VHH binders against Endo-1,4-beta-xylanase 2 (XYN2). Designs and how they scored, part 1

Every score and structure here is a prediction.

Target 1, 142 residues: Endo-1,4-beta-xylanase 2 (XYN2), of Arabidopsis thaliana (Mouse-ear cress) (o80596r5to146)
Amino acid sequence: NIVMNGDFFAGIEPWYPNGCEAFVVSSDPFSSEVMSADSSSGGYVVVTNRKETWQGLEQDITTRVASGMNYTVSTCVGVSGPFNESAEVLSTVRLEHEDSPTEYLCIGKTYASRDKWVDLEGTFSISNMPDRVVLYLEGPAP
Structure headers, positions and changes below count from the first letter of each chain, unless a header shows other numbers; Kabat numbers aren't used for antibody chains.
ipSAE, averaged over its two directions, is called F for ESMFold2-Fast, E for ESMFold2 and O for OpenDDE. V2 adds 0.75 times the mean of E and O to 0.25 times the DockQ between the complexes of E and O.
[cut] marks letters that were taken out.
The coordinates of atoms that the task and the answers printed are left out; those that the model quotes come from them. Centres of patches stay.

## First folded at step 13 (VHH)

Design b4s (from x2 with W99S)
Fold by ESMFold2, fold request of step 14:
Structure b4s (fold): chain B 142 residues (1-142), chain A 118 residues (1-118)
Amino acid sequence: as target 1 above (142 residues)
Amino acid sequence: EVQLVESGGGVVQPGGSLRLSCAASGFTFDNYWLYWYRQAAGIERELIASIYYRGKTNYVDSVKGRFTISRDNSENTMYLQMNSLRAEDTGLYYCAKDSRYKSPMDVWGQGTLVTVSS
């Protein structure tokens, strides 16, 4: 699992919003069942003011990946809105090159609703290292 | 402890107006979707309006143009202004928010009763 701070225990870093707004919700577990199931405090980030599907949290992982190796991404996602609708949520890696077009790899897909949180998992590998590797989450149309 | 408390319900004649309030404690409204639901006697709750902290709103067709949802994040309170009330608007009105954790559970108040006479 290449994702750092996937449980948001220490705030949002190294995650940051791309074209949207985000804040961290840190909370104590509400019940002893939750506390006994999780050995560490859990947290999450709310992403707001999205105008496009690709606007969401991202994380620069350039220094943590190498070409020719397989990586697993695992996160837990949910969506909110005025009605109980399911929505497609994607995990995408973009490969930024100094002098050529950015490449995009869709590495994971799931469907989420406001009723339940779901796991979003995927794998990827990189053939040639680009100048920058960024992992990001894409949500439903705003 | 998270608590939502509705108020402002009462008896009103058709064509009249009421303003409902939803006061929150145990959490801050900022950056939540907030909802108003209503429940007529003997049926399940139905969503009628929603609002996000940046002002996006949604309404079901039966209340569009007559009801206005709003929020005051500094007072941690949401409002529903109901105009041109009809007998079919009679019911118990609830405010709610989406759960923040990985739980399917919504948070609801006890409700405030709105009666539109005859």
Scores: ipSAE 0.000, ipTM 0.102, lowest interface PAE 16.6, mean pLDDT 68
Fold by OpenDDE, fold request of step 14:
Formats: sequence, structure tokens, C-alpha cells
Structure b4s (fold): chain B 142 residues (1-142), chain A 118 residues (1-118)
Amino acid sequence: as target 1 above (142 residues)
Amino acid sequence: EVQLVESGGGVVQPGGSLRLSCAASGFTFDNYWLYWYRQAAGIERELIASIYYRGKTNYVDSVKGRFTISRDNSENTMYLQMNSLRAEDTGLYYCAKDSRYKSPMDVWGQGTLVTVSS
């Protein structure tokens, strides 16, 4: 598995918030904002104070991927807020290069209804390894 | 909210120097390429310098040897040291970062004005 700490039993690492705040919850009820969880354990992370769709949890997966391989990333996501429609949630891989512009690959997409967990699965492959590969989730506009 | 706030602009004579700053917030600073752009009156905005999180820098020919881009990741601040300024360097200078939604850049500050005049 290229994604580490899906159950968050030992805290949030190696996930880190980008431009927002995040905290681990050991219980299963929905609270607020965008949530990321592993359905197998019940622990989840709440992401708050988002101002952009791309702000949220990130994880550096550089050392766990190789060129020419096919990967599947599975996450369980939930969205809370004052919306009645389904919210779009994306899984994105950012490829950072020293000699070329940064690339952004949307690897998966799902739609989350309010206060319901949904699975988000994405797939990707890398032709040439960049300096850094970062996985993150994009949620609805705050 | 992502913010890029440029400062340090002003009026200088040809041959003078200025140091621009870009204070960044709302994102993990050391995860992105950062860029300086400038826009002269009646001219399209142009990329003039870039800096990678690992320190690699790039410059357009017109500023090579005169301008130096740098970053302080601990302070979330990027700098542009401008020496030997020329009249053609006059313009509004912008700080920018990469974005998924607009190629190549999406996030800009309000800019800081640099005027080189005798």
C-alpha cells in the first residue's frame, strides 16, 4: 500500500494539512467540514478552515511509487456542511519536477452526500519519476 | 485563503537597487515552485524568475546577472534582489505559485510597483 496510516491510530502523520487545520477523531460520527477515514478502523481526520478546494490533507508518497507501475488509491471520504446537493471529491497526485512545471493528476472522483461516507478510488501511473509525488484530496468549495 | 503579498517596490534611478519581498500564507510553502512575474504598461505579464523548493533558480535573459531570486521557507517569504536597474525594468511585479486549475499560474498577489526613472 502506497498510502500510510489509513486508520489514524497513531495520529495524523504522515498526513499533513496544506493550508488548513486537521485533527484526528477516534469515534465514528460525522461532525463538520471534509473528513477522511479508513472504513476498516473507524478513526478519521476532520479537516477544517479550508478556503480552497485543494486545501486539505496531503501525503508524500514519493518513496513508495516507481515509474511504469500501476497504482490504486482507495479512501473513504465524507463531507459536511450547509449543502443539500452532492459534493464532488477528487483524489489528486501532484508531481513536482526540478526541470519542468509541476503536474497535477486527477486520479479519482466521487460524489459525497451530506454526512455520508463514500469510497473514493483512483488509479495512476508515472512514466518518469519526479522529485516528489504528493497525494491529496480535493473537496467542494468551502 | 491563499495570500501572496508583494512589497518593496518604489522609485529608483537607473543603476539603483531594490529588494522585493513576497509573504505567503495559506499553503505549504516548501511544496511549490514560486515565481516572479512583471507587467509593464501595455505589455503582457512576463515570467522573469523562478525558484524550486530545493533551491534551483531560473531567470529570463533580460534579468540574468542583475536579479536574484531566493526563498526563506522558515518565514514563508520569497525575495527578489534587483540590482543595476534599468528603465525597462519598470512595471508591476507579481509573486505567484503553481496551480492545478490554471496553466501555468493561478495565484497572484496584488503586485508591487517598481519605477526606474532618472
Scores: ipSAE 0.417, ipTM 0.738, lowest interface PAE 1.4, mean pLDDT 89
Fold by OpenDDE, fold request of step 14:
Structure b4s (fold): chain B 142 residues (1-142), chain A 118 residues (1-118)
Amino acid sequence: as target 1 above (142 residues)
Amino acid sequence: EVQLVESGGGVVQPGGSLRLSCAASGFTFDNYWLYWYRQAAGIERELIASIYYRGKTNYVDSVKGRFTISRDNSENTMYLQMNSLRAEDTGLYYCAKDSRYKSPMDVWGQGTLVTVSS
């Protein structure tokens, strides 16, 4: 699993919010629209004030990946809010290049019911190393 | 909320100069290519300049040597210095960022009007 700090017991790093707010919760139940954790029994991060589906937690994994290698992304995600249908949640890797357009790789996809934790898993490989590789989660429209 | 707010437009004579600004918010500023577009009346929007987070820049031929794109990551602002302005530079100028869901670019501002006339 390429994901670092899935339990959040020591804080949020190396995760950081992109265009939104995030905070660590140790033992409280669902209280926000988008949540992420490695295990539903441990700590988790609440993501709030999202305005776009791609806004949320991300982490820079540039120094942890190499070309030609296979990596697994495994997370536990949850969605809360005033909706009755299942919500799509994606894991995406953004590849930033100086000499070419930015690439987006959909790593995994899952569907989450309201206020329930679900596993999100996927795999990816990079043929040519970009300048920066960022992993992030995509949630439903706010 | 993602926002891109352009400013600095105005009326100038041919040969004059203007400096446009784009104030950005709602995303990690230094993670993306940023772009300047312009749109003249009755003409499709045109990409004119781009800048990477590490500073690499690109320009269309019509503005090379006259326009300079730059960015200040500490202020979440990018700029377009326009020198030796011509009548054909007249138009609405927009800033944009790369997007996974919108192709080719996301434009969130209302633009800033640049008018070059004698």
Scores: ipSAE 0.072, ipTM 0.526, lowest interface PAE 3.2, mean pLDDT 87
Fold by ESMFold2, look of step 13:
Structure b4s (fold): chain B 142 residues (1-142), chain A 118 residues (1-118)
Amino acid sequence: as target 1 above (142 residues)
Amino acid sequence: EVQLVESGGGVVQPGGSLRLSCAASGFTFDNYWLYWYRQAAGIERELIASIYYRGKTNYVDSVKGRFTISRDNSENTMYLQMNSLRAEDTGLYYCAKDSRYKSPMDVWGQGTLVTVSS
C-alpha cells in the first residue's frame, strides 16, 4: 500500500480536503503521558459540504511513485446520512503535467453503506512520470 | 543524510511574536509536504500546521489566525510566524517532512524551545 495514513491512524495528514470540509473523529490515537502508542483501529475522517462527486480527500503521492512500477492502493470507506442503500465511492489518480492536460486514472470502485466500512482497493502504473501525482477519493453525488 | 534544523525559539511575553525557521538539507525540498509539530511537557507531540509543496496550508483550530506557515523553496527553508502568543503555546517545536515508511516520523530534530511567560 503506497498511501500514507490510509486508515487515518495519525489524523488527516497527509490527506487534505478538495472543495469540501473535513474533520477527524478518533477516540485516542496518541493520548498518553508515555507518548508512544499505536492503535489497531479507531480513527476516521468525515467529509462534508460537498457540491460535486469529485470533491473529497486527496493525497499527493508524487514522491512515492515511479514510472514502470505497479502500485496497489487500499483505503477503508463508509458513508453517512439518510441513504436507503449503498453509495458509490471511487479511488482516482490524477497525473498533472506542466504544459499538458491532466490525465485521470479511475483505479478502484466500491459501494459503501451507512452501517459498514468497506475496503476500496485499486491498482495503477505510470508510463511517463508527470509533475504531480495525486490520489483522491470521490464520494457519492451530493 | 536528511537533516532538518529548527531555530528561532526563545522566551517571549504573552501577546508577543516569534518566527521559527526549519532549514532543510539532504533531500529535494520542492517535492515534500512540510509540517510543524508542538510538544508541551507531558503531552504527545501534536501537529499544528502543514504546507503543501505548492503552497496550500492547513492549521489546527487553536493556532488558526495567529500562526502562519510558509516555505521558501529557493532557500530550502520553512517558516512558522507565531503572533499573539499565549502561555499554552509553550513547548518544543519540531519540523518534519513526508515519510515513505507508512509510519510516524521515527527521528525528530532537536526542536526549538518556545517559552511564553510573564
Scores: ipSAE 0.000, ipTM 0.097, lowest interface PAE 17.9, mean pLDDT 66
Fold by ESMFold2, fold request of step 14:
Structure b4s (fold): chain B 142 residues (1-142), chain A 118 residues (1-118)
Amino acid sequence: as target 1 above (142 residues)
Amino acid sequence: EVQLVESGGGVVQPGGSLRLSCAASGFTFDNYWLYWYRQAAGIERELIASIYYRGKTNYVDSVKGRFTISRDNSENTMYLQMNSLRAEDTGLYYCAKDSRYKSPMDVWGQGTLVTVSS
């Protein structure tokens, strides 16, 4: 599992929001829209004020990956919204290059519904190391 | 049988506009990233624009603000609207589909030629 702090025991770091707002919430899962977390030990993070589906939490994993190796992403996600409506949640890795366009790898997908946690798992590998590797979560349409 | 077919290339004058199409068969655009590449004479093929199935787009700096990538999943077709064309935009334009994992691309079109000259 390449994800650091996937249960949010130490707050939000090394995760950070991209184009949205995020905050840590104690012991009350499923009370609002949530992109991740196993809250058994520390809590979970609520992501709000998203304007696009791809806006959410991300984590820079550049120092933890190498070319030619296989990696597994595993985290727990949930959403808040209309009763029984399912929402697509994706795990994506972007490969940022100094002199070329960013490359995107869609590595995992799940469907989450209101008030329950669902596992989001996927695998990926990198052929050539880019300048930066960022793992991020994509949620349903705002 | 997975295929991508480009069309809409032609000869235009500088400052003109052109719209390229990329029709897909054998798969749906669903959750794939789709790409436009350009190859000018004597230069390696370069990525110029990309679009995610949810509408996120990326562009190289040289085309940003002039080119617009879009997709119509119901028609299984991706488009590249090219405005304010310049001589340096001349080249063979390809569309491509990502491989999901391990490899950036696994399907390419045959290309459509764009020539910008007066």
Scores: ipSAE 0.000, ipTM 0.194, lowest interface PAE 14.0, mean pLDDT 69
Fold by OpenDDE, look of step 13:
Structure b4s (fold): chain B 142 residues (1-142), chain A 118 residues (1-118)
Amino acid sequence: as target 1 above (142 residues)
Amino acid sequence: EVQLVESGGGVVQPGGSLRLSCAASGFTFDNYWLYWYRQAAGIERELIASIYYRGKTNYVDSVKGRFTISRDNSENTMYLQMNSLRAEDTGLYYCAKDSRYKSPMDVWGQGTLVTVSS
């Protein structure tokens, strides 16, 4: 409900890449035998040219959240690259204020092995509504 | 790669004006507060101005009425218009961005030198 276009059927919007590049793919890049993945349910987004861990796909969810409510965000993530160990992936909510410092809420964490989809789920609540609320994923160091 | 590159520094007489620029890349520019800091010789770096993506600005008392911080989101550039410059404004000026991992600031430019002298 608070996250739009989760299957990327109609493109990448309203998601956008922050400090990197992203494009939609309609087929599963990994083995169809990977658990926690449904290659027939929609597309996925590839995030590339990241230089920082916090760079990645974001979505403004300001108009879809309210103070005092509890939200759960579920995503399926995968990491590809020349690494042998598992890579940490985070779900983060950024709370931007006009009159106070920006807040960062880590709402979920998972570890992804190479070329496998894994579930990433997190929960959060907002006490006082900020000017802008942004959901984004943090990945491993490039 | 996140980059902040300051420019516009130079030598100016007291009462003069300078306009600093900060060219930003590697992040969604209009998602963040941006800041100007300065550091005089032998003195710790100090925050002097900040600007929100919606245009709200803050200034330290020593520069109020003389300095104006602004931003052009279409150009990914932040500015600092400095008028009525004083000798005590001499220093290295930095633009900065806050960070998820280090508070308050983790991303800095290389700085641009401003020298106010007769």
Scores: ipSAE 0.336, ipTM 0.686, lowest interface PAE 1.5, mean pLDDT 89

Design b4y (from x2 with N31R W99Y)
Fold by OpenDDE, fold request of step 14:
Structure b4y (fold): chain B 142 residues (1-142), chain A 118 residues (1-118)
Amino acid sequence: as target 1 above (142 residues)
Amino acid sequence: EVQLVESGGGVVQPGGSLRLSCAASGFTFDRYWLYWYRQAAGIERELIASIYYRGKTNYVDSVKGRFTISRDNSENTMYLQMNSLRAEDTGLYYCAKDYRYKSPMDVWGQGTLVTVSS
């Protein structure tokens, strides 16, 4: 499994917020903006104070991926906000290279209604290993 | 919110030096490529220098040996040391970052003006 701590029972690590705030919750679901979790019923992470769609929870998966292999990433996502229609949520893999510009792979897409959990599944492969491989979710416009 | 704020521009004589700063916020700074661009009057914006989070740097030929790009990850700040300035270095200088899908021009600051004049 290339994604670690999907149930957040042991805290937020190795996930980290990029350009925003995040905290683990074990109480009422959908108390705030964007939440991420796996398929388990354990805990979830609330992401707040987002200003950009790409700001959110990230995880460095560099040491758990290899070139030429196919990977599937599954997450459960929920959104909360003023929107009335379904909000687009993307799963993205960022490839950071010393020899070339950073690459961004959109590996999955789903649409989430307000205060409803939905599954987001994505697939990807890497042809040339970068310095860092980072998985993150891109949510609706704040 | 992602912000890039350039500073340090001014008026300098040929052969002089300036040091530009780019204060960054709203993202994890110890990653990515960061870039310096400049735009002279009537000319398209041009990339002049780039720096990787691990320290690798690239320069266009016109500034190589005169300009030095650096970054302080602990301060979320990127710098451009400009020595031996020439009249043709005059322009508005921007720092930039890619964050989504179109490296490196996704995020720009307001720019800082550098004027090299006798």
Scores: ipSAE 0.503, ipTM 0.781, lowest interface PAE 1.1, mean pLDDT 89
Fold by ESMFold2, fold request of step 14:
Structure b4y (fold): chain B 142 residues (1-142), chain A 118 residues (1-118)
Amino acid sequence: as target 1 above (142 residues)
Amino acid sequence: EVQLVESGGGVVQPGGSLRLSCAASGFTFDRYWLYWYRQAAGIERELIASIYYRGKTNYVDSVKGRFTISRDNSENTMYLQMNSLRAEDTGLYYCAKDYRYKSPMDVWGQGTLVTVSS
């Protein structure tokens, strides 16, 4: 598992939002200590204000991967919304090059139901090391 | 079994436009990632545009703002709209379905020739 903080136990780090908004929710919603270390237990990250399905949390994994190696990624995801239908959640790796187009690898897929946590697992390898390797999550239509 | 067939190339004057097509057989575009490559005489093939199955696109700087990649999953076809063509755009244009930068492509067609000449 090359993903750090895949269950978001330690808040959002090293994840960050891309084209959307994200915030950390503690297990105690009535505490002003949401921003303190004492409130960091059993928390999760909520992603909002997405305009496209590929907008979500991402993590730069460039320093943790090398070409010619096989990697497994595992994260824990859930969705919320006004309907009870399952929603497709994807795990994707993008390979960023400074002087050529970005390449995208869809590495895993799962279906998440309202207010239920599921594992999203996938595998990948890289033949030629790009300048940046970024893993990101894609959710249902906004 | 998997085939990609390029079409739509031709001779065009500088500043002109051309639309290339890439028809797929043996697989459905639906969940695949697709690319356009360009090869000028005596030069290695270069990746110029890519499209994600959910519509996200990327371009090399030399074609940004002039070329538009698109896909029609119901027609199993990818397109490259080329506007404001320049002499340096002359070359063979290939579509591909290989997700790795600088890896040998598994499937190549013969390409479609684009010549920009006055």
Scores: ipSAE 0.000, ipTM 0.117, lowest interface PAE 16.6, mean pLDDT 68
Fold by ESMFold2, fold request of step 14:
Structure b4y (fold): chain B 142 residues (1-142), chain A 118 residues (1-118)
Amino acid sequence: as target 1 above (142 residues)
Amino acid sequence: EVQLVESGGGVVQPGGSLRLSCAASGFTFDRYWLYWYRQAAGIERELIASIYYRGKTNYVDSVKGRFTISRDNSENTMYLQMNSLRAEDTGLYYCAKDYRYKSPMDVWGQGTLVTVSS
């Protein structure tokens, strides 16, 4: 798993929001309705004020990847909203190049619902190292 | 050289329909998010619709249910089907492949004019 801090035990770093708002929900003994049943995680991040499907948390992983290696990304996602039965959540890697168009690789997909946290897992490999590699999560329409 | 060329604009009555086209060249079309923007006189360009390379779409509230974005990867062309047009839809329409609202000048085309007039 190449994702750092995928359970948000130490807050949001190295994740950061892109075009949206994000905040960490701290552990509180009296707010168990937002924690998993096992209470093994330290917290989670709520992402709000998204205006596009691709707006969400992202993480620069450039220094943690190399060409010719296979990587697995795993994290836990959920959706909060008034009437969603399920929503498609994607894991995408973008490859930024100084002198050519940005490439986007869809590496994983899952369906998340209001009532349940689900795992999102994906795999990828890079043939030629770009200038930047950014992992990000894409959610349903805002 | 990346090029995006808009076409299909024209004059139409309120309640009418138009289909805009965006012909793309100079990049691998099926690997990018694509966008439609519009610009009314005196206003900044605003994003109105987007389409993911796997077909997911997104719209601003003012056009939901009236406009449909689509793509044909075999023809390197994106479309905007505009139905139930209103006077406030008048403006220049641009396609773009910019990520996260970053828009270098060389990625904008000349646009295609839509005029909704009775």
Scores: ipSAE 0.000, ipTM 0.110, lowest interface PAE 15.6, mean pLDDT 69
Fold by OpenDDE, look of step 13:
Structure b4y (fold): chain B 142 residues (1-142), chain A 118 residues (1-118)
Amino acid sequence: as target 1 above (142 residues)
Amino acid sequence: EVQLVESGGGVVQPGGSLRLSCAASGFTFDRYWLYWYRQAAGIERELIASIYYRGKTNYVDSVKGRFTISRDNSENTMYLQMNSLRAEDTGLYYCAKDYRYKSPMDVWGQGTLVTVSS
């Protein structure tokens, strides 16, 4: 698995918030609120104080990916806030290069209704390994 | 909100020196290329220097040997040391950051004015 600590039992690391705040919520395995999450009965992370769509939780996955391989990333996402319609959520991989501009790959997209969990799945492949590979989620405009 | 705040501009004589600063917030500072741009009156904005998180730098020919870009990741601040300033260096100087799906520049500050005049 290229994504670490997906259940957040051990805290937020190695995930980290970029330009925002985040905190782990331990979920009750018997709660009916997390129906679309995997059966691991883990917690979830709340991302707050976002001012940009790209601000959110991200993870460095550089050491766990290789060129020429196909990867699938699956997440369960939810959006809350003062909106009536569905909100777009993206899964993005940022490729940081020492010798060229940073690349951004949108690997998945979903639409989430307010206070409901939805699955977000994306796939990607890297032709040439960059200096760093970072996975993160983009949310709706704050 | 992403904020890039430039400072350090001013009036200087030819041959003089200035040090610009760019205070950054709203993003993980050590995860992005950062850039200095400048814009002279009536001329399009020009990229003049860039710096990677681990220190690699690039310069346009017109500033090589005179300008030095640097960054302090612990302070979320980028710098531009400008030596041997020339009249043609006059302009508004902007610091910038990579932005989603657009590179190299999509976010920049309000700029700081550098005037080189006798």
Scores: ipSAE 0.462, ipTM 0.757, lowest interface PAE 1.2, mean pLDDT 89
Fold by ESMFold2, fold request of step 14:
Structure b4y (fold): chain B 142 residues (1-142), chain A 118 residues (1-118)
Amino acid sequence: as target 1 above (142 residues)
Amino acid sequence: EVQLVESGGGVVQPGGSLRLSCAASGFTFDRYWLYWYRQAAGIERELIASIYYRGKTNYVDSVKGRFTISRDNSENTMYLQMNSLRAEDTGLYYCAKDYRYKSPMDVWGQGTLVTVSS
């Protein structure tokens, strides 16, 4: 698992919001029912004020990947909303190149519901090392 | 809304030094990779250095050991210290930021001209 700080016990870094707002809910052994999901034993981030499906948390993983190797990404996601039985959540890697268009790899997909945390897992490899590798999550339509 | 302004270019002799600045506004400066590019006559813009908000830096081989990229998040400013300048370093220097993956907007400043002549 190449994701750093996936349980958010040290705050939001190295994650950052892209075009949205985010805040951390800290872990607590005596947390309320809202914070007691199995995969969220540490902590979690709430993402709000999204205007596009691709706006959400990002993590720059450039220094942690190399070409020709296989990687597994694993994280835990949930959604909120009174009328949403399930919502599509994607894990995507974008590869930024010096002198060519940005390449997008869709590495995982799941359907999250508002009352439980679900795993979002995927694998990827990079054939040509780009200048920058960014992992990000895409959520349901705003 | 997003604005990047380069400054600090000029004419120098080979072996000289210059420090370029990139003043940024209109985005959350302290959360992004930032980049320096240069463009010589007849050449596409080339990436020469990058810096992550926590200090990780990268350089192309042609400038390693001579150029140092840095940032001051309290002033929303990125710098490029250029030492041991060579004639081949002549060109327009740009700073850059990418901010969207599906419909990227080109956020290039006007550039700052560096001329190294003997």
Scores: ipSAE 0.000, ipTM 0.122, lowest interface PAE 15.1, mean pLDDT 68
Fold by OpenDDE, fold request of step 14:
Structure b4y (fold): chain B 142 residues (1-142), chain A 118 residues (1-118)
Amino acid sequence: as target 1 above (142 residues)
Amino acid sequence: EVQLVESGGGVVQPGGSLRLSCAASGFTFDRYWLYWYRQAAGIERELIASIYYRGKTNYVDSVKGRFTISRDNSENTMYLQMNSLRAEDTGLYYCAKDYRYKSPMDVWGQGTLVTVSS
């Protein structure tokens, strides 16, 4: 699993919010729109004030990946809000290049019902190393 | 939400100069490519300049040597310095960012109007 700090017991790093707010919770009230956690731990991050589906928690994994290698992305995700149907949640790897357009790799897909944790898993490999490799989660429309 | 707010447009004579600004919010600014587009009346919108977060720039031939794109990552602002303006530079100028699930694959601001007229 290429994901670092899935349990969040030592803080939020190396995760950081992109265009939103995020904070660590040690208990489980499940009171936010999007959350990310390790399924084997009680700590999780709440993501709030999202305005776009791609806004949320992400981490830079550039220094931890190499070309030609296979990696697994495994996370536990949950959604909360005023919806009755299941919501699509994606794991995406963004590849930033100086000499070509930015690439977006859909690594995994799952459907989460309100106030329930679900596993999100996928795999990826990179042929040519970009300048940056960023892993992030996409949630439902706010 | 992603916000791109263009400013600095106006009316200038041929040979004059303008400096456009694009104030960005709602995403991590010190990443990605950013773009300037323009659209003249009755003509399709065209890409005229782009800048990478590390500073690499590209220009279309019609603006090379006259326009300079730059960005200040600490201020979340992109600029377009326009010198030696011509009548054919007249149009609505847009700041843009790539967007994975949108078609076209860019998000736009409201635009700022540049009019070059004697």
Scores: ipSAE 0.407, ipTM 0.729, lowest interface PAE 1.4, mean pLDDT 89

